Miniprotein binders against a7ua95r516to809. Designs and how they scored, part 36

Target 1, 294 residues: a7ua95r516to809
Amino acid sequence: ASLSLLSISDLVPDLQFIFFWMSNAIEILYFIQQKSPAYMQTIELMDDKAGSKESLLSATISANEEAMTILEEVIMYTFQQCVYYITKTLYVVLPGLLDCNPFGTEPSSEQCRRAAGVCVCAVCVMPEAVRRVVSVFQTTSDLLQQYQVHSEIQSQMFAYLFFFTNVSLFNQLIDKGPARGWFQRSRVLQIQASVKILLDWAKGAGHNHLAQKFFAKFCSTVTILASPPQQLSQMSWKALCAEHPSLKPVQLHRILTQYQLMAELGPLPIWQPSSEDEAYIYRTVDLLESFENH
Short names: E, the ipSAE of ESMFold2; O, the ipSAE of OpenDDE; V2, 0.75 times the mean of E and O plus 0.25 times the DockQ between their complexes.

## First folded at step 4 (miniprotein)

Design P18
Fold by ESMFold2-Fast, scan of step 4:
Structure P18 (fold): chain B 294 residues (1-294), chain A 85 residues (1-85)
Amino acid sequence: as target 1 above (294 residues)
Amino acid sequence: DTYEVVIWIKGPEEAIRKLAEEAIRIAEEMGAKVEYVVIEEKDGEFTVYIIITGLTKEQAEELARRIEELAKKYGLEVRVLIREI
């Protein structure tokens, strides 16, 4: 395929070519934005030639506006295509995070030693399911760096990818978790460890602030579910809301109900919603997160 | 740098509770944070999971060594993972 023969509407979904086109469009847009003021000043300094100067200024403004609009459309289209193919790949690999066991390191590993009945490992082995997710993020980072995409666009890309990942994992845990046993505390600890590997990757890649922001809901959910019964039972509804502000009342209520069931803490509800939240705990339309908006 | 120590122990309920209490005490004496302590029963077998953070590499290795000694005292086998966070 020849890049000079591709139209915007006919761009083949190929990540390498899409990133290449996006990078070029961004570069051209910034060039026009930086050079346009100097060019306009040059026109303004020209002698008045009975309307010739005004005609040139008007034509230049019109041409620049049209060019910038087209470039912005190319950037948006290529960004959307990248997001589409990357999130399609993520959607396939993300469920594996909820089923994998990062604590399955064997004593036979050279990084693991067994002494007096204790297996001590210097480094935790990354499960294949976690590696697949990290690989998607790393490949995205590598492509953004290879094509020298501006840091602002890189930040927007990872903000969306983290948003998508958080929504996907949260929805799967809440919707499918009870049937798949994911609310059992041993399973939750495994999920927490796997998520920590993703967050560690994000920190190493310079995206710690984005990861903290966009993973807040899923991290809050896992933190609550992994809490010891003696600790969690001593916390009030209000205290839990204060520690986990990303959770809606219906979401927190569902999480606590599942926790109570799995911890076998009896049939009577332990965590009583505040009078202000009581009307909202049964709003099932607010239970699952939307992939629209972040 | 801070390190995380993940401990899991399988055995009789009374013995694992005693070991868990001692492990928590040692971690707190080191100034570490005990993130989670969960005791679960599955198919008649008891397992305790403990996650401890806020340790240096040397402190994490020392905690693992002390847990090893406690495991011998209680006749239990434990697994300990140390990782940089």
Scores: ipSAE 0.000, ipTM 0.285, lowest interface PAE 12.2, mean pLDDT 75

Design P19 (at its last look DockQ between E and O 0.04; V2 from the best seeds 0.00; counts 0 for: pae E 17.1 > 1.5, placed apart)
Fold by ESMFold2-Fast, scan of step 4:
Structure P19 (fold): chain B 294 residues (1-294), chain A 85 residues (1-85)
Amino acid sequence: as target 1 above (294 residues)
Amino acid sequence: DTYIVVIWIRGPEEAIRKLAEEAIRIAEEMGAKVEEVVIEEKDGEFTVYIIIEGLTKEQAEELARRIEELAKKYGLEVRVLIEEI
């Protein structure tokens, strides 16, 4: 009941209004940028008195600068408002992604019936918790498309949304994971499946490059935690740091410690920090990611 | 490219054991390696995850199809996750 107040569906009318104005401001800005040089050239070609032509050019430059400043402010404000409301909604639904089980999720009734009397499915099914996250991204994509927002702005918005999602999921997993049992082998495999469903959506939506870039930290974490003991135990600290450059030494050390506990592995000498990393590993303030630092 | 396949099976112990053994056999016949088997038990019901590496996309999809047929035979719930390495 409480979650319905923060549903993306409840925000669609307000978001439509904001996207409408953002799109209009972008179009006007591009019109000025495209047409202004040609118009100024036309003024320059006038056979009028030099002082009058100079006055007209100065007035045109001043008007263009003022208009562009106002439009840029409107675009920035509307962009920030959209991001604010979308990320507020994401923050509420993201923890559910870490608690759901795509393997145990029931297929749609139609998919189950297609299996001819047996409810089996050769693919993981999107859980409701993952669907809520995907719905936020899909609604955002639909609105950007509906209002024909420039592709560069669209990419910038999804870059921020993926960055926010990555930081939120990473911090939830690291901070609450031990208490929630999220580092258990079966739970990590469930999280891996949920992440794959989310990333498959991003790829289908044309955002594969952004997803790979901005989900790097959380994906590295899940990859390490989901790695079979035989494979991971053969990797040195240096090799793990090189393969997962998005992880800080303190973060990698924490992840490996949790992996050792959950996989029932004894201490592994090859997972010892370098002398350069030793001091940094004990800095607890660097464990969690900041939403302000990218 | 090579794919990782995660086979998830839920149901009673004996039926899961038979399906898991056959899934492993099929994967090994295809030249794949079984990396890990994760077992979870709750109230007498078992959940098994089988992690397999070394299959092409076509082989992974074939494995998934054959496992779905076996799951129907044993009356078990099964899911397969296929990821490119």
Scores: ipSAE 0.418, ipTM 0.804, lowest interface PAE 2.6, mean pLDDT 81
Fold by ESMFold2, look of step 5:
Formats: sequence, C-alpha cells, structure tokens
Structure P19 (fold): chain B 294 residues (1-294), chain A 85 residues (1-85)
Amino acid sequence: as target 1 above (294 residues)
Amino acid sequence: DTYIVVIWIRGPEEAIRKLAEEAIRIAEEMGAKVEEVVIEEKDGEFTVYIIIEGLTKEQAEELARRIEELAKKYGLEVRVLIEEI
C-alpha cells in the first residue's frame, strides 16, 4: 500500500464521527451527574398520598445508574476506537524518523532561509518524516478541540499517543539499529535533531509535561548515544542509571554495548553494572517495551 | 567531493551568538557557503543550528576542530556533523 493512502487525513471522516459521539456521551454523563440531585429533590417534594414516591425514586435511581454505565462504556469504546485508528497511522509513519536526514530536507521558506538569526518555524524547517508524524498529532489535537472533548480525555489521548510513539521508536532502534546502521554517530545526531522538532511541537501544543514523561526512554537512549566518547567514558554505571532512570538495566547495558562497538572502545570497568543490577542485564524479556503495559 | 557541516550550539544567548559568529567567520574564510542559520529559544535556553556547504574534507575537519575547541573554551554544548554530498 502507498504511504499516502494511510495518512491521517484519510481517516478524518471516521474520526469525526467517533469524536462526535464520544463528546456527546461525555456531555450527557455530566448532565446526569450534575442534575440528578435536583430531580431527586423534585420527587421528594411530591405528595406521597398514593404511595408512588418510593417506586419513582427507585426507578429513577435505576435508570440513572443504567444510563451512566452505558455512557461510560460508550466513552471507553469510542476512545479505544480513536486510539486504534490514530496509532495505525502512527505505526506507518514513525519508522521514517529513524531513517530521516533532517539536514538534507527541502529548502526552508524564503522567510526563514534568507534572514540571519531567523527563528525556526514548523513549516519552514521540518523534514518530511517529522512532518508526517506531527500531522497525525496536530490533526488529533484539532479534532479534540473541534468537538470540545474534556481536557482530561485529551490528556489521556496524548499520553497514550506519546507512549506508543516512544515504544515504537525505542523498539525499532534497539531491535533493527545494528542492521540498519542507526547506531552510527552521524545517524544518532540526525535522529536527535528530528526528535527535537517533534518535542518542540508537543511543547507548543501544551503537552510538554506528557512528552517529557513518555518520550523519556527514547530520548535517554539518543542522549547517551550522542554523547562524546571522552565524556561518556567518564560516567559510571551508577551515574548513568541516575541520569537515565527510564532505562532498565538490560536496556542500558545493550545501549552501552552498541556504543562501545561504534566508538571502537574496549570493555570499560566503569560501566560494569552495580551488584543490584547484575541479575537484570541478562533479562532479554525486558529489552523491548510492550505497547500494552503503559 | 563536497562536504556539509552542521553545527548545533546550546547555551546562554550571548555565548552562543559569539560562537556562531566565529563559526560563520571561519567558514567564510575557507570560502564556504553558510546555507542556513537558525536560532531557537526554549525555556530561556538558546540553540543555534548552522549549515555550511562547499567544504573539502580537510576544511570540514578543520572547521569542526576549531568549533569544538571554542565550545570547550566557552563551556558550551556543541555538536558537529560532517557529511559528504
């Protein structure tokens, strides 16, 4: 299939439908939760001569509980559907970030290109691979705002999208990096530049805290790999663990092993794991991240 | 063969502008073309990207060495990428 046929723009009509019903379900749930006490008060003021007040209260409570349960299920299901469609497009476009050369992109706009000291605008200096990922995030943000989805749901959506992005990029780098040459220093610096552009978008969109949290593992990996050999070889295992708490021992060990190979360093005693971590550097089951546990 | 040098500098505004000016001056002394200069401010910290084209391999390596030495002198974080085109 063509990469252009799997773009987020092709999914917008389906996403609009899903966001519409999700936002409506949230509004109706809010109405029931906020207005139910007033209705119960009205029933309490009714004349009880016919003895029907208790039956009306019971029926009203049961109807409200059933309605809230259904609405919560609709919200959960529509959220999951949005995530499914959006992550499907992310899965297609994310690998390009690792193959991208942000320094060989199309010329920036005349406005950004011809003036000394010009600030970077997203349109002018965005590599195509980064633009494709940003387009997914921006379209998602636009739809969430268009349908006035509650801010907590918007945050949950982006938390998952950033989590998915981090897992996808990290797993591909660790798993395919040796065969694809992604651990070469020039490639790592290109990846670092591309990720910086993506993080700038997240900050401008008001998601900086979520991006800092959920990109931490991939960013730590790239930061280590980009470090000069003289600087990194002076950092102990304990210091690296403290500076990069998002990395599991097996992951840090693998990253340092790849660094040694590419920097042509022999084994370094300073990088020997602490006694607490020695049992964990061989846990291959912990090397790659799961898309479902976070 | 022609080489491209990409320079990233991160730090306080005054220091990064001074280092960027020196990098541009050195590149122009070598007869190279400064293709792009971009400055960003994030949370009070500044980053400059400079793209320089039209270098020989020897010129690109000399430029990188000079910039890395200046960055150490000023206490700035710098990254230099050299690629053949």
Scores: ipSAE 0.000, ipTM 0.132, lowest interface PAE 17.1, mean pLDDT 77
Fold by OpenDDE base, second read of step 4:
Structure P19 (fold): chain B 294 residues (1-294), chain A 85 residues (1-85)
Amino acid sequence: as target 1 above (294 residues)
Amino acid sequence: DTYIVVIWIRGPEEAIRKLAEEAIRIAEEMGAKVEEVVIEEKDGEFTVYIIIEGLTKEQAEELARRIEELAKKYGLEVRVLIEEI
């Protein structure tokens, strides 16, 4: 099946199965963790009939440790499977967030929380591509809530999904952006609006800190590219480094170089890297983000 | 707090230029700054985007409304983005 046809809705049945087992394994693990101390105490309080108590205690400890280990493996495996399926869906829909045609979708007022009238807010003008991304996150949230998955596991899930999203969007923007015209201010402003929608969703879902943390690099890139040439041309390399600490020197240099070309500014001495950073701007291996650094 | 308005207009060259000129005029009357006006042609279809800065929220919403009304009158497709900056 073409990956392009895979919707999050198509994966829901499989995800439900995985989330069911994940949730059950967590519940059983939690039960064992809570009951084990009391059970051990009960065995310890039993009459010491000729070495049977120590053997029972040892056997019980061993059985609990084995059970906990197996349950942890099940939780980890099911978590990884969920992440795999969800990230595959994200992989398909995320490019649409960058390649938004403003005319691609009719404004849907249904999702605009703003009351009466033609809302020209970013939500009403929300490209279908952004809706699809939000739908993936919302579906994930709904499933996690439906199966009452522990809050820590939910946080880990969203941390990874935001990480993946940031890496994917950042890498695509840096690599393909110049050639696809995504560095044009109009396009960048659309991307910025789309990111704000995602951040607002994350805030509403209780994941504001995670979203701010993991989207920092992409947000910094978009913020720089959205800046008017008159303003950005007045900012020194050092000032930009300080304002955008999530960007590596090579990344900032690439962004500024491409911005300069797009805006036809010519060489800007003020954007020249410091002598300290000069060696780092040529580290092309550090230009794109890795998916392995999570 | 200022707002930025991005306007995309698609349609015949003469009509989009006319609407773009009206948009610019309205923005200037509001005391806003027109930052960019770009006309692109692809496969015989013309698209204009306009970036307008220095608007209040109310001005941005009014600008959007007026442009949408004019676009409807001219039979043009228009999209408007309003962002707080």
Scores: ipSAE 0.442, ipTM 0.809, lowest interface PAE 1.2, mean pLDDT 88
ESMFold2 (binder alone), look of step 5: mean pLDDT 80; pTM 0.754
OpenDDE base, look of step 5: ipSAE 0.430; ipTM 0.803

Design P20
Fold by OpenDDE base, second read of step 4:
Structure P20 (fold): chain B 294 residues (1-294), chain A 85 residues (1-85)
Amino acid sequence: as target 1 above (294 residues)
Amino acid sequence: DTYEVIIWIKGPEEAIRKLAEEAIRIAEEMGAKVEEVIIEEKDGEFKVYIIITGLTKEQAEELARRIEELAKKYGLEVRVLIDEI
């Protein structure tokens, strides 16, 4: 099937199966972890019939360790499968976010699961491109809640999904932005507004800290590009490095160079990298983010 | 005295102003020059940038340490850059 036809709704049945096993494995693991100490204590309190107690204790420890190891593997595997399927869906919908005009009038989504009829919920009033991205996250949230997945695993899931989203959007913006006109101030303002809607959703979903952390690089890029030339031209390289710590020197340099070209500012000495950073701005390998660094 | 310290602070207005004032005070007590203080507000979050020059290496490191300790005490996000100029 063409990746372009893959919706999160099409993956729900498979995801449900995976989440079911993940949740069950977590519950069993938690049960073993909680009961093992009490069980060991019970064995320790048994009458020491000639060597049977030590052998039973050893066998029980070994069996619990093996069971826990297997369960951890199941949890890890199921987690990875969930991430794989969800990120495939994100990969399809994320490009639309950069081309979105959130200031346009778009019709409400028919896909609102929360209300019968015309829904005016925050999701339904979102631009379609933003709504598609939010729908992936919302579906993930709903599944995690439905299967009562442990909060730590939920946090890890969203951390990775936000990481993936940031990397994808950042790389697309840096690589294709100049050619697609995404560095034009008007287009940047549209991107900024679209990202704000996504971040507001994440805040409402209880993931504000994770969203702020993992979107920092993309948000920093958008913030720089959205800055008026009069303001940004007064900021030194060092000040910009300090303000945008999520950006590597090579990334900041690329952003500023493209901004300069777009705004027709000519060379700005104030944006010249420091002697310390000068070597790093040529590290083109560090320009795009890796999906492997999570 | 060829070192500069750039301080980036993020947080609530009252807390960042207090930390900025302390940073400036410490710098002035060291005989350093405060070159620039920028306060920006965006979406209810405040950011402060302070550029301090005329420091020795030891002064810059001490200033950085004191600011980081204060920032931690106030629960603020801080970044300190030390550069030779």
Scores: ipSAE 0.000, ipTM 0.182, lowest interface PAE 16.1, mean pLDDT 85
Fold by ESMFold2-Fast, scan of step 4:
Structure P20 (fold): chain B 294 residues (1-294), chain A 85 residues (1-85)
Amino acid sequence: as target 1 above (294 residues)
Amino acid sequence: DTYEVIIWIKGPEEAIRKLAEEAIRIAEEMGAKVEEVIIEEKDGEFKVYIIITGLTKEQAEELARRIEELAKKYGLEVRVLIDEI
């Protein structure tokens, strides 16, 4: 049971089984919710010469309530199992997104034009590490569509997967970034390119709104770090807070401190926190994000 | 709508310098702003990132096409990222 060896493709048979059960439970629940009122009306219209109409109505109401409760529990359980296995796989592949270089990735022959023995490609190429992440999302989308899972449940699943990805990437960048060199100017541009490829996939898959909502913190972080020094140095603390409301004061301060060091903007602090925010900058407990979104 | 263009170039120093100078010239002729130039060197191999803003999508795509043509002439590897800002 090594997480480092897990591939989304290895989990497909198990996920297919869970999605199958979830889809069937959803469809049965929907059927009961939609058809039960009509059936109850039919019972009400019956001639009760045998004297059992009230008993039948009471029994039907009780049976419907019990069935709906059981189906809701099955849907919740199967949903949680899918999320668990998919996020467990994502956790293993996500760090690779921060270590890859889309600009230095070798393109396929179809993406590259060749002349004078040299491969020339005008577009940034998806690295294998990014492809592994996209593969997890694409496989999830394919399974949801294969088993005709209701669109509301699909949206809830991708909302959570994007939330999980956002927190994982943000925490890794903030916590491990300095030691890994991820705040170097060129590395930030590489991370920006990888994130762009991932977000382009989400847009193509019809999840642009969810991606914008649930990737806000990590995207804000990358946007700030990828900003040219002349542009960023002209922005005030207040302006940065207004443009990046998803970032807590301690998080924004950490990001700007790393930026100033890597962009070699001199020894004097450029961004001065407001007096109101200054007290929060020294609270290390607020630096990393929790996977428990309350 | 304005777009950010990131040009990545890999190859030997002299060829990169010539392509970078021509890329900057083309961008400036199109009315764009060159925001940043990042140079990396390791073991005699050079990589350059050029960040350009102030272009429309059509202008950014035209810049990418022109840079691709120049890369063929200089025998250099080039990647271009175009992002809406």
Scores: ipSAE 0.482, ipTM 0.831, lowest interface PAE 2.4, mean pLDDT 83

Design P21
Fold by OpenDDE base, second read of step 4:
Structure P21 (fold): chain B 294 residues (1-294), chain A 81 residues (1-81)
Amino acid sequence: as target 1 above (294 residues)
Amino acid sequence: SKVEIVIWVEGPPEVAEKLAEEIRKLAEEAGAEEVEVVVEDGRVYIIITGLSEEDAKRLLEEIKKLAEKYGVKVRYLIDEL
């Protein structure tokens, strides 16, 4: 089956299995960590002559360390598998977010079966393309809660998913944006709106800080592109760098160059990179974000 | 809190531009601080800034009725500023 046909719903059974083992491994690890000191103390308090007690203590320590190591490997493996499946689903739905016209009432999602009618929940009023992305995150959240996964692991999961989403959207916008017309002001405003809906969902889900942090680069790009030419043309390179610190000089330069072409602005001296940044604007290797830097 | 409303008009450019101008008038009458009508590549959209959330909702209901009269679909987003 082409990866393009996989919905998050199709992956739920496999994800449930992985989350089950991840949660169990975390619980067992936690149990060992909490009980191990008490067991060691109990062994230490035994009246047994020195040699048998030390051997038992050493064996218990070694067994606990081995068990914890194995459990940590299981947790790491299951976490990576979850991320792999979820990011595959995101990869399929994220391009739709950039082409989304958020300004249409599309029919209620099949997922909001709760009301025998048009659900007016925040998810049901979302554009379909935004809803598909949110559905991936919501399904992930629901699974993490269902299996009572430790809060730190939940935070790490969402951090990575937001990171992945930002990288994917940013790279697509920079690479394909000019050719697809995503740099047109009308399209940028649609993208900005779609991203806002996603960020509002993240805020409502309790992930506001993570979303703001990890979407900063994409949001900065969209903010610049959404700026009126009259306003943006008055901003110096230095001012734009200061206002959008998440953007590398090469990225900002690319955005401004494409904006200039789209707005039919002649070369603006005010957007000329500083002498300090001039060497960096030619580092095309730094233009696109890497998925490995997380 | 003031809101920004972005409205896209889906339809033939001539009809969309006429509707956009009517929307501009309605927005100005509603007390909008700024109203921008943009025509790009045959797409018409309106950016309305400076309304309260309540006034924005009322305006959108009027715009919906107006769009129905013109036989065009409008899409909108409200953003808090």
Scores: ipSAE 0.025, ipTM 0.396, lowest interface PAE 5.7, mean pLDDT 86
Fold by ESMFold2-Fast, scan of step 4:
Structure P21 (fold): chain B 294 residues (1-294), chain A 81 residues (1-81)
Amino acid sequence: as target 1 above (294 residues)
Amino acid sequence: SKVEIVIWVEGPPEVAEKLAEEIRKLAEEAGAEEVEVVVEDGRVYIIITGLSEEDAKRLLEEIKKLAEKYGVKVRYLIDEL
């Protein structure tokens, strides 16, 4: 209950300290990795009297290995702490993304608020629920840049955050969606618009490749549910599997079955699994995604 | 590039439905591959698939004229296929 009161802004001071320690540990580790070879060469060029050069070299190697191990542990710990607090905040705001209506959001632009009450405008204004999700990602990006965290670590951070978001949204839509009406056509179109706004943010932030990779499952699900009935009715099971490779056969079958019911396409399923895929459809354990394996 | 346009009509249901039907006709005339109208929970959406970006922009200008005629607001989202 207390976590529902937390915004990402409230966590910034604490996150700043964690990012500070992580950034410093990364820089020290990088310094040791870059300077160690030159120092070892210097020792090797020294006069070797009674094996003193060999003992100094051994001692230096041992000290460097110990220091690197400690720094790697600090980096891993601080990374895990950042992920923990950021994903806790994401978990609270993500359900709102599925429930909001981007098309119903009133634009602040005068172009769409004329006295005559008539206008045609693009969906440019982010709903508050989507803005809360984007704020978590933007604050994370800002902190990574402020503390000059190495680009590889930045990529790993967003890979995990996108993975977490994808799993959370996919599981909510698949497991609870039918009971909550999330598979209704109007709801799916709203979700599609919200997801596009989120993906557009990721593209603007330089994370388009990561977003496409880690949102693939949820994006495929939304794309199928938002597809016109005539288009899907003309596609075979093989064609749908080929177009949506991120979905497991059991997941694709569940989505198509729900789509068929919502679109009222008839009493029998149009999309029949191959014999090879039938075994997966009977394995309910494969329906929901796990947070444990990336 | 080919695009998908999702249009949401904000207004009284009876007026929104009439506008949606006229938008459907304009989209078909413009060469859309698929046009779907969704009416659920007092919301009217039109999904137009398979127009080029240029044809989509021209269609949106015609929709603007219709929105003015019916006194309703129209919001849209364009996505690449």
Scores: ipSAE 0.383, ipTM 0.788, lowest interface PAE 2.9, mean pLDDT 80

Design P22
Fold by ESMFold2-Fast, scan of step 4:
Parts: sequence; C-alpha cells; structure tokens
Structure P22 (fold): chain B 294 residues (1-294), chain A 81 residues (1-81)
Amino acid sequence: as target 1 above (294 residues)
Amino acid sequence: GTYEVVVWIRGPREEAEELARRLEELAKKLGAEEVEVVVEGDEFYVIVTGISKEDAEELAKALEEIARETGLEVRVLVEEV
C-alpha cells in the first residue's frame, strides 16, 4: 500500500538537488545585480577615447543582460520543477483529508492538552491523513530553510501550493462530494476540523497571510456547509454573496442546494438568487475551478 | 462574546442518543440560541450556539466527568464566536 502512495520522503533527494540549483542561481543573479554597477562605474572612469570606452561599456551591458536572462530562466525552471513534484505528491494525499475524522483520532499526551472545563482534543488531534498533507508542507519548508532560499521565493512557493490545495479540495468536494457522502452534516464537521488543523499548522509556520488569501474559496464553502440550519436560513442570497465574494453564483447555488437537501429545509428554495445572478447560475462550465484562474 | 460548543459522542447507539438528547435539553434550558444534533452511525454531534462562557465551560466540565463514568467516547470543543 505504501508503494502505491507517492511519499514526499521519496522525492527529497531529487528536491534537494533542484533546490540547490535554484538557490545557487538566485545567489549568482543577486551577485551580478549588486556588483555590476561598480564595475560599470570603473569603465566609465577610464581615460579612454569615446569610441573605445563606449564599445567596452556596450559589450559589458550585453553580456550582463544575457547572463541575467539565462539565470532567470534557470530559476523559473527549477521553481516549476519543485512545485510540480510537490503538487503531484499533494494531489495523492489530499483526498484523505476529506475522509478522516479528527474527533475520533486518539490524542497523544504531547499533541492534545485538556484544561479544566475545556477539551481541546477535537482540534489539536492530527489524523494520519492530515499528517501526510502537513508533512509535504513541512518538508517543503525544511528544504527552503536548508538551502537558504530568499523569503520572496519561499512566499511564492507557498502561495502556489496553497492555491493548488484550495482548488484541488474545492473541486473534489463539489464534484465528488455527493457520491462520497462528503456533504453529510457529520462529514462536513469532520472536514472543518481537519481544515482547522491544516490552517493552524500554516499559522505556526508563519504563512497565515498566504493561507487566508489562497484558501478563501474552500474555507467559504466549508463555513457555509458547517453553519447550523436556523442561522443559515436567516441569511439572504445578497448577504451570502457579500460574505463569500470568492464564490461564483453557480458555486454558491450548488453549495446551498446541497445544504438544503441534507438539512431537510423543505421543498421550496430558501435562498432566492438575485435576478442579475440567475443567468449565470446554470452555467455548469463555471462550476469547477481552473488551476490557472486568478 | 457568545460561545459555541461542539460535542462529539461515540458508543452504543442507545446510550449515545440518550446523552445527546439530555445535552439538547440542558442547552435549551441554559438559553442557547440554537442546538443541532447530527447522527452518523454510532457517532453523535451536538452543536450548541449562543451560550455564555460560564455555561459553556460548565457543560464541558460535566461532559468530561460523564466520559470517565460511562465508557462513552466524548470530545468537547468550546470556542468564542
């Protein structure tokens, strides 16, 4: 069963090599950007004929531009390869996050603490399926730190990984949710707890800002689905659209339809779409997210 | 602020159902805004919204005690909303 699962640990040697190349290319680019002005100034201070000085200056500029272009391409390629391997691993482990039960997972004395009058077991207990997802993010963070990759590149990498995770989880829940039973009230509560554990990890790792930005659609979906019936039924379509701007009208309508069915809120639609939105509600082509839409 | 309590119960269906029913009654008497009970097989979720911090903590303490006595698995989450 372990051979059928792509482990992040199996990719570490390849990732180390790619991170090494990326880090070195970034440092060389930075060095050229830092030292080039001083060298150019040295040329400009030469007591040479205008033609000779201009020729050397022009040649130096051309050589530096070519070198910087090549380094930027190497950085882009190595970055793309890293995210490709990491997201391929994430894709395999992400469905497990939608199927696990954090409430039923036994806490260790180190992971979960019980305070008098309060039990924190339900939110601090990490199921194996969530641990596999967190391990991919943690390994990525460890590699970025090991190779001292610049903070801007680190942020871009986690932005993309969170974007990928958000789209993958949203699409799986919307497309496969009805058949897998994921829209059942108990399953949504379990998913909410799993997502909280994942987001708590991101906050602890210093990525709270990126997580808030890139998980917005999936978090909105889970928030709506986890809402109690009386509370949700008191919100208008306009209020829900305003509260969840990341959701398209067709997506919000699909989510509310599933909620109404599961909560048995009666045969009549409780949430009336605006007349402006009606034209877009039945456009199934807009239901699932693209990995390239921003 | 107002508080939300999520109680997860696992065990023999009749015993878990009875505990969930008692929790629903107690929460309503404490003035909870809404109480939702969700059932999945041998698992029960009791979601209590709109109660005070003092009542939420007392409920959690009582449930910790019941878990020790009944052999039912009980998890309680208390959070400010």
Scores: ipSAE 0.365, ipTM 0.737, lowest interface PAE 2.2, mean pLDDT 80

Design P23
Fold by ESMFold2-Fast, scan of step 4:
Formats: structure tokens, C-alpha cells, sequence
Structure P23 (fold): chain B 294 residues (1-294), chain A 82 residues (1-82)
């Protein structure tokens, strides 16, 4: 019940404080990196005896190393705290993204039409559950902009957030499995459409490359589950692996096995790889099993 | 209970458009609640039709498969109880 009460807006005051300290630490670090060479040059140009000058240079190097180490630790700590609180909020809102319908809302003027009582929609609208996830990403972006956090750190933060979102969605979908229709085509298409809204937001925010990289696994999973069983059974194992390089062969095999267990669609023909494909599957499963069991 | 028909279509864009127009017309005649068209890559389209009885869904699937043969399209039709 406590987790259900968390929202990004409740964390904004704490996040502002942490972002403020992170931004300041980054600026101080960059300032030292930029000014340290000039200061060292000033010391080297001093008209003094060699021993005294060398002692001052040594002391300055030592002081710089200590300051840099402390600042890097502060940056890492504050970064981890921001990510922790943001992902904690994401964890609460992400399940809703899997259980919402971007289709079947009232039509917009450009995207849907009605004829003879039937609503025809060619595009999705943003469900409230998806809007909650987008608001977490947007608030994060706004805070990074407000505190002028360097673009490299912004990219690292969104890389982590996208990674977390991808893993969370993947694990939740696989955990639901084919039970109670979670692998039905319409549900999977709804999930795919909802994820596309997140990807479109990321593209608009300048994070297209990161989103493509870190959502690849979940996107591949949803693409497979949306595919008709007959199309999947016609593909060789090598062809399936080639189309979904973000999935490890063992992960792809597990997804296909779960997909074949969909009783709601009636009996599926047993997908049987060629002898070569079969050897590849067995080898892949055996190798991964050796690292998971101890 | 109500049934949903999901039509997966692959082929040339013009032929897909013709089949989609016919699917919408048939859905309207049957009194379907909603038709959703999802375009994937210009050569692959999903059509989701909701609010049909089992008998209507089966008849729609049969008619769509016949039209797909006429237009030279690859089609997969799935009927799901919702």
C-alpha cells in the first residue's frame, strides 16, 4: 500500500536537492580539470629553488588527486540516489503500462473515424497508465535541464532508466506468461503500441539512440508474441536469431516455448527446428545452464 | 461473450488497402463495435475487429481468407474470446 502512494511529484523536492548537489559536484570537477593545468604551469614558472618548487608541485598533484576522488564519489553517490528514487517510482507505474489499452478510446478528429456505428482507428492515443510513465521521464528531463546537468551525465541517467524499464517490463510480461490471455495477440499489440509511445517520447527528447539500444530486448519479445504462430514456425532457428539479435538464444527459446503453450489459441503445431538448428538450440541451452546452476 | 478477430496481412500496400476497406465494410454490416488498423512497416498490417459473436467472427474470418486469395495477400486470422 505504501508503494502505491509514491509518485514522482512526491519525490521532486528530494530529487531537486540531489540534482543540485550532483550538478555542483560535476561543475567543480570540470573546473578543477580545466584550471589545474594552468595552475601547475604557474608553479613551474616560479622563480625559486628546485627543491621548494618540486615540493609545491608534488603537494598540488596530491591535493588534486584527493579532490578529484572525493568529487567523483559525490557524483556517483548522488547519481545513484537519483536513479534509485526515480526507478522506485517507475517500478510502481510500469505494471499499468502492460495492462492498458491505447486502442478503443474516443476518436480524435484526425486519427479515427466512425461509420454506421463502428469506430475505425489507425493510431493510438496515450492511456493514463502510459502518461504516468512518460511523466516520470519528463520530470527527470526537466530536472536535468533545470540544474544544467552536463549532457553526458543526462545520457548516462536515461541509459540506466531505459535499461531498468526494459528489464522490468520484460520480467513482468514473462512472469505473467500465457495464463489468463496475457500472450493473446490483441493484448500484445496493445503493449507494443504503448511501448511505441515511450519510444516516441524518447525520440522527441533527443534520446532515440539510447531508447533503440536499451528497449531492443523487450521490443523483440513483443514483436515475436505479436507474430502469428504459423509465421514463426516457418522460420529457421538461425533466421529467428538473426531477426532478434538483442535476445540471447536461450531467451528466444524460452519465449517460443511459452508462446507454444498458449491454449487460448488452440493447438499450435510443434515447431521443430532442422537437425542443425536443433543442435544449435541444445548447445545454447546446455552452455547457459552450466553458468546458472552451481 | 464477445469475440475479437485479429487479421494479420502481408503484401503490397495497395492490395492491403483493398482488403482493409472490405474488412471495414463487413465489420460495419455485422455491427462490430470497433475496428483498429495497426500498420507495422508498409507491407504488414493488423486489423483488430471487436464486438462480434462467435458465429460472426467465424464468418468474417472465412470471408477475409477468400478475399486474401483474390488479392494475392498472405493472411492469418485469429479469433479470440474477450
Amino acid sequence: as target 1 above (294 residues)
Amino acid sequence: DTYEVVIWIKGPEEAIRKLAEEAIRIAEEMGAEEVVIVEKDGFTVYIIITGLTKEQAEELARRIEELAKKYGLEVRVLIEEI
Scores: ipSAE 0.365, ipTM 0.765, lowest interface PAE 3.1, mean pLDDT 78

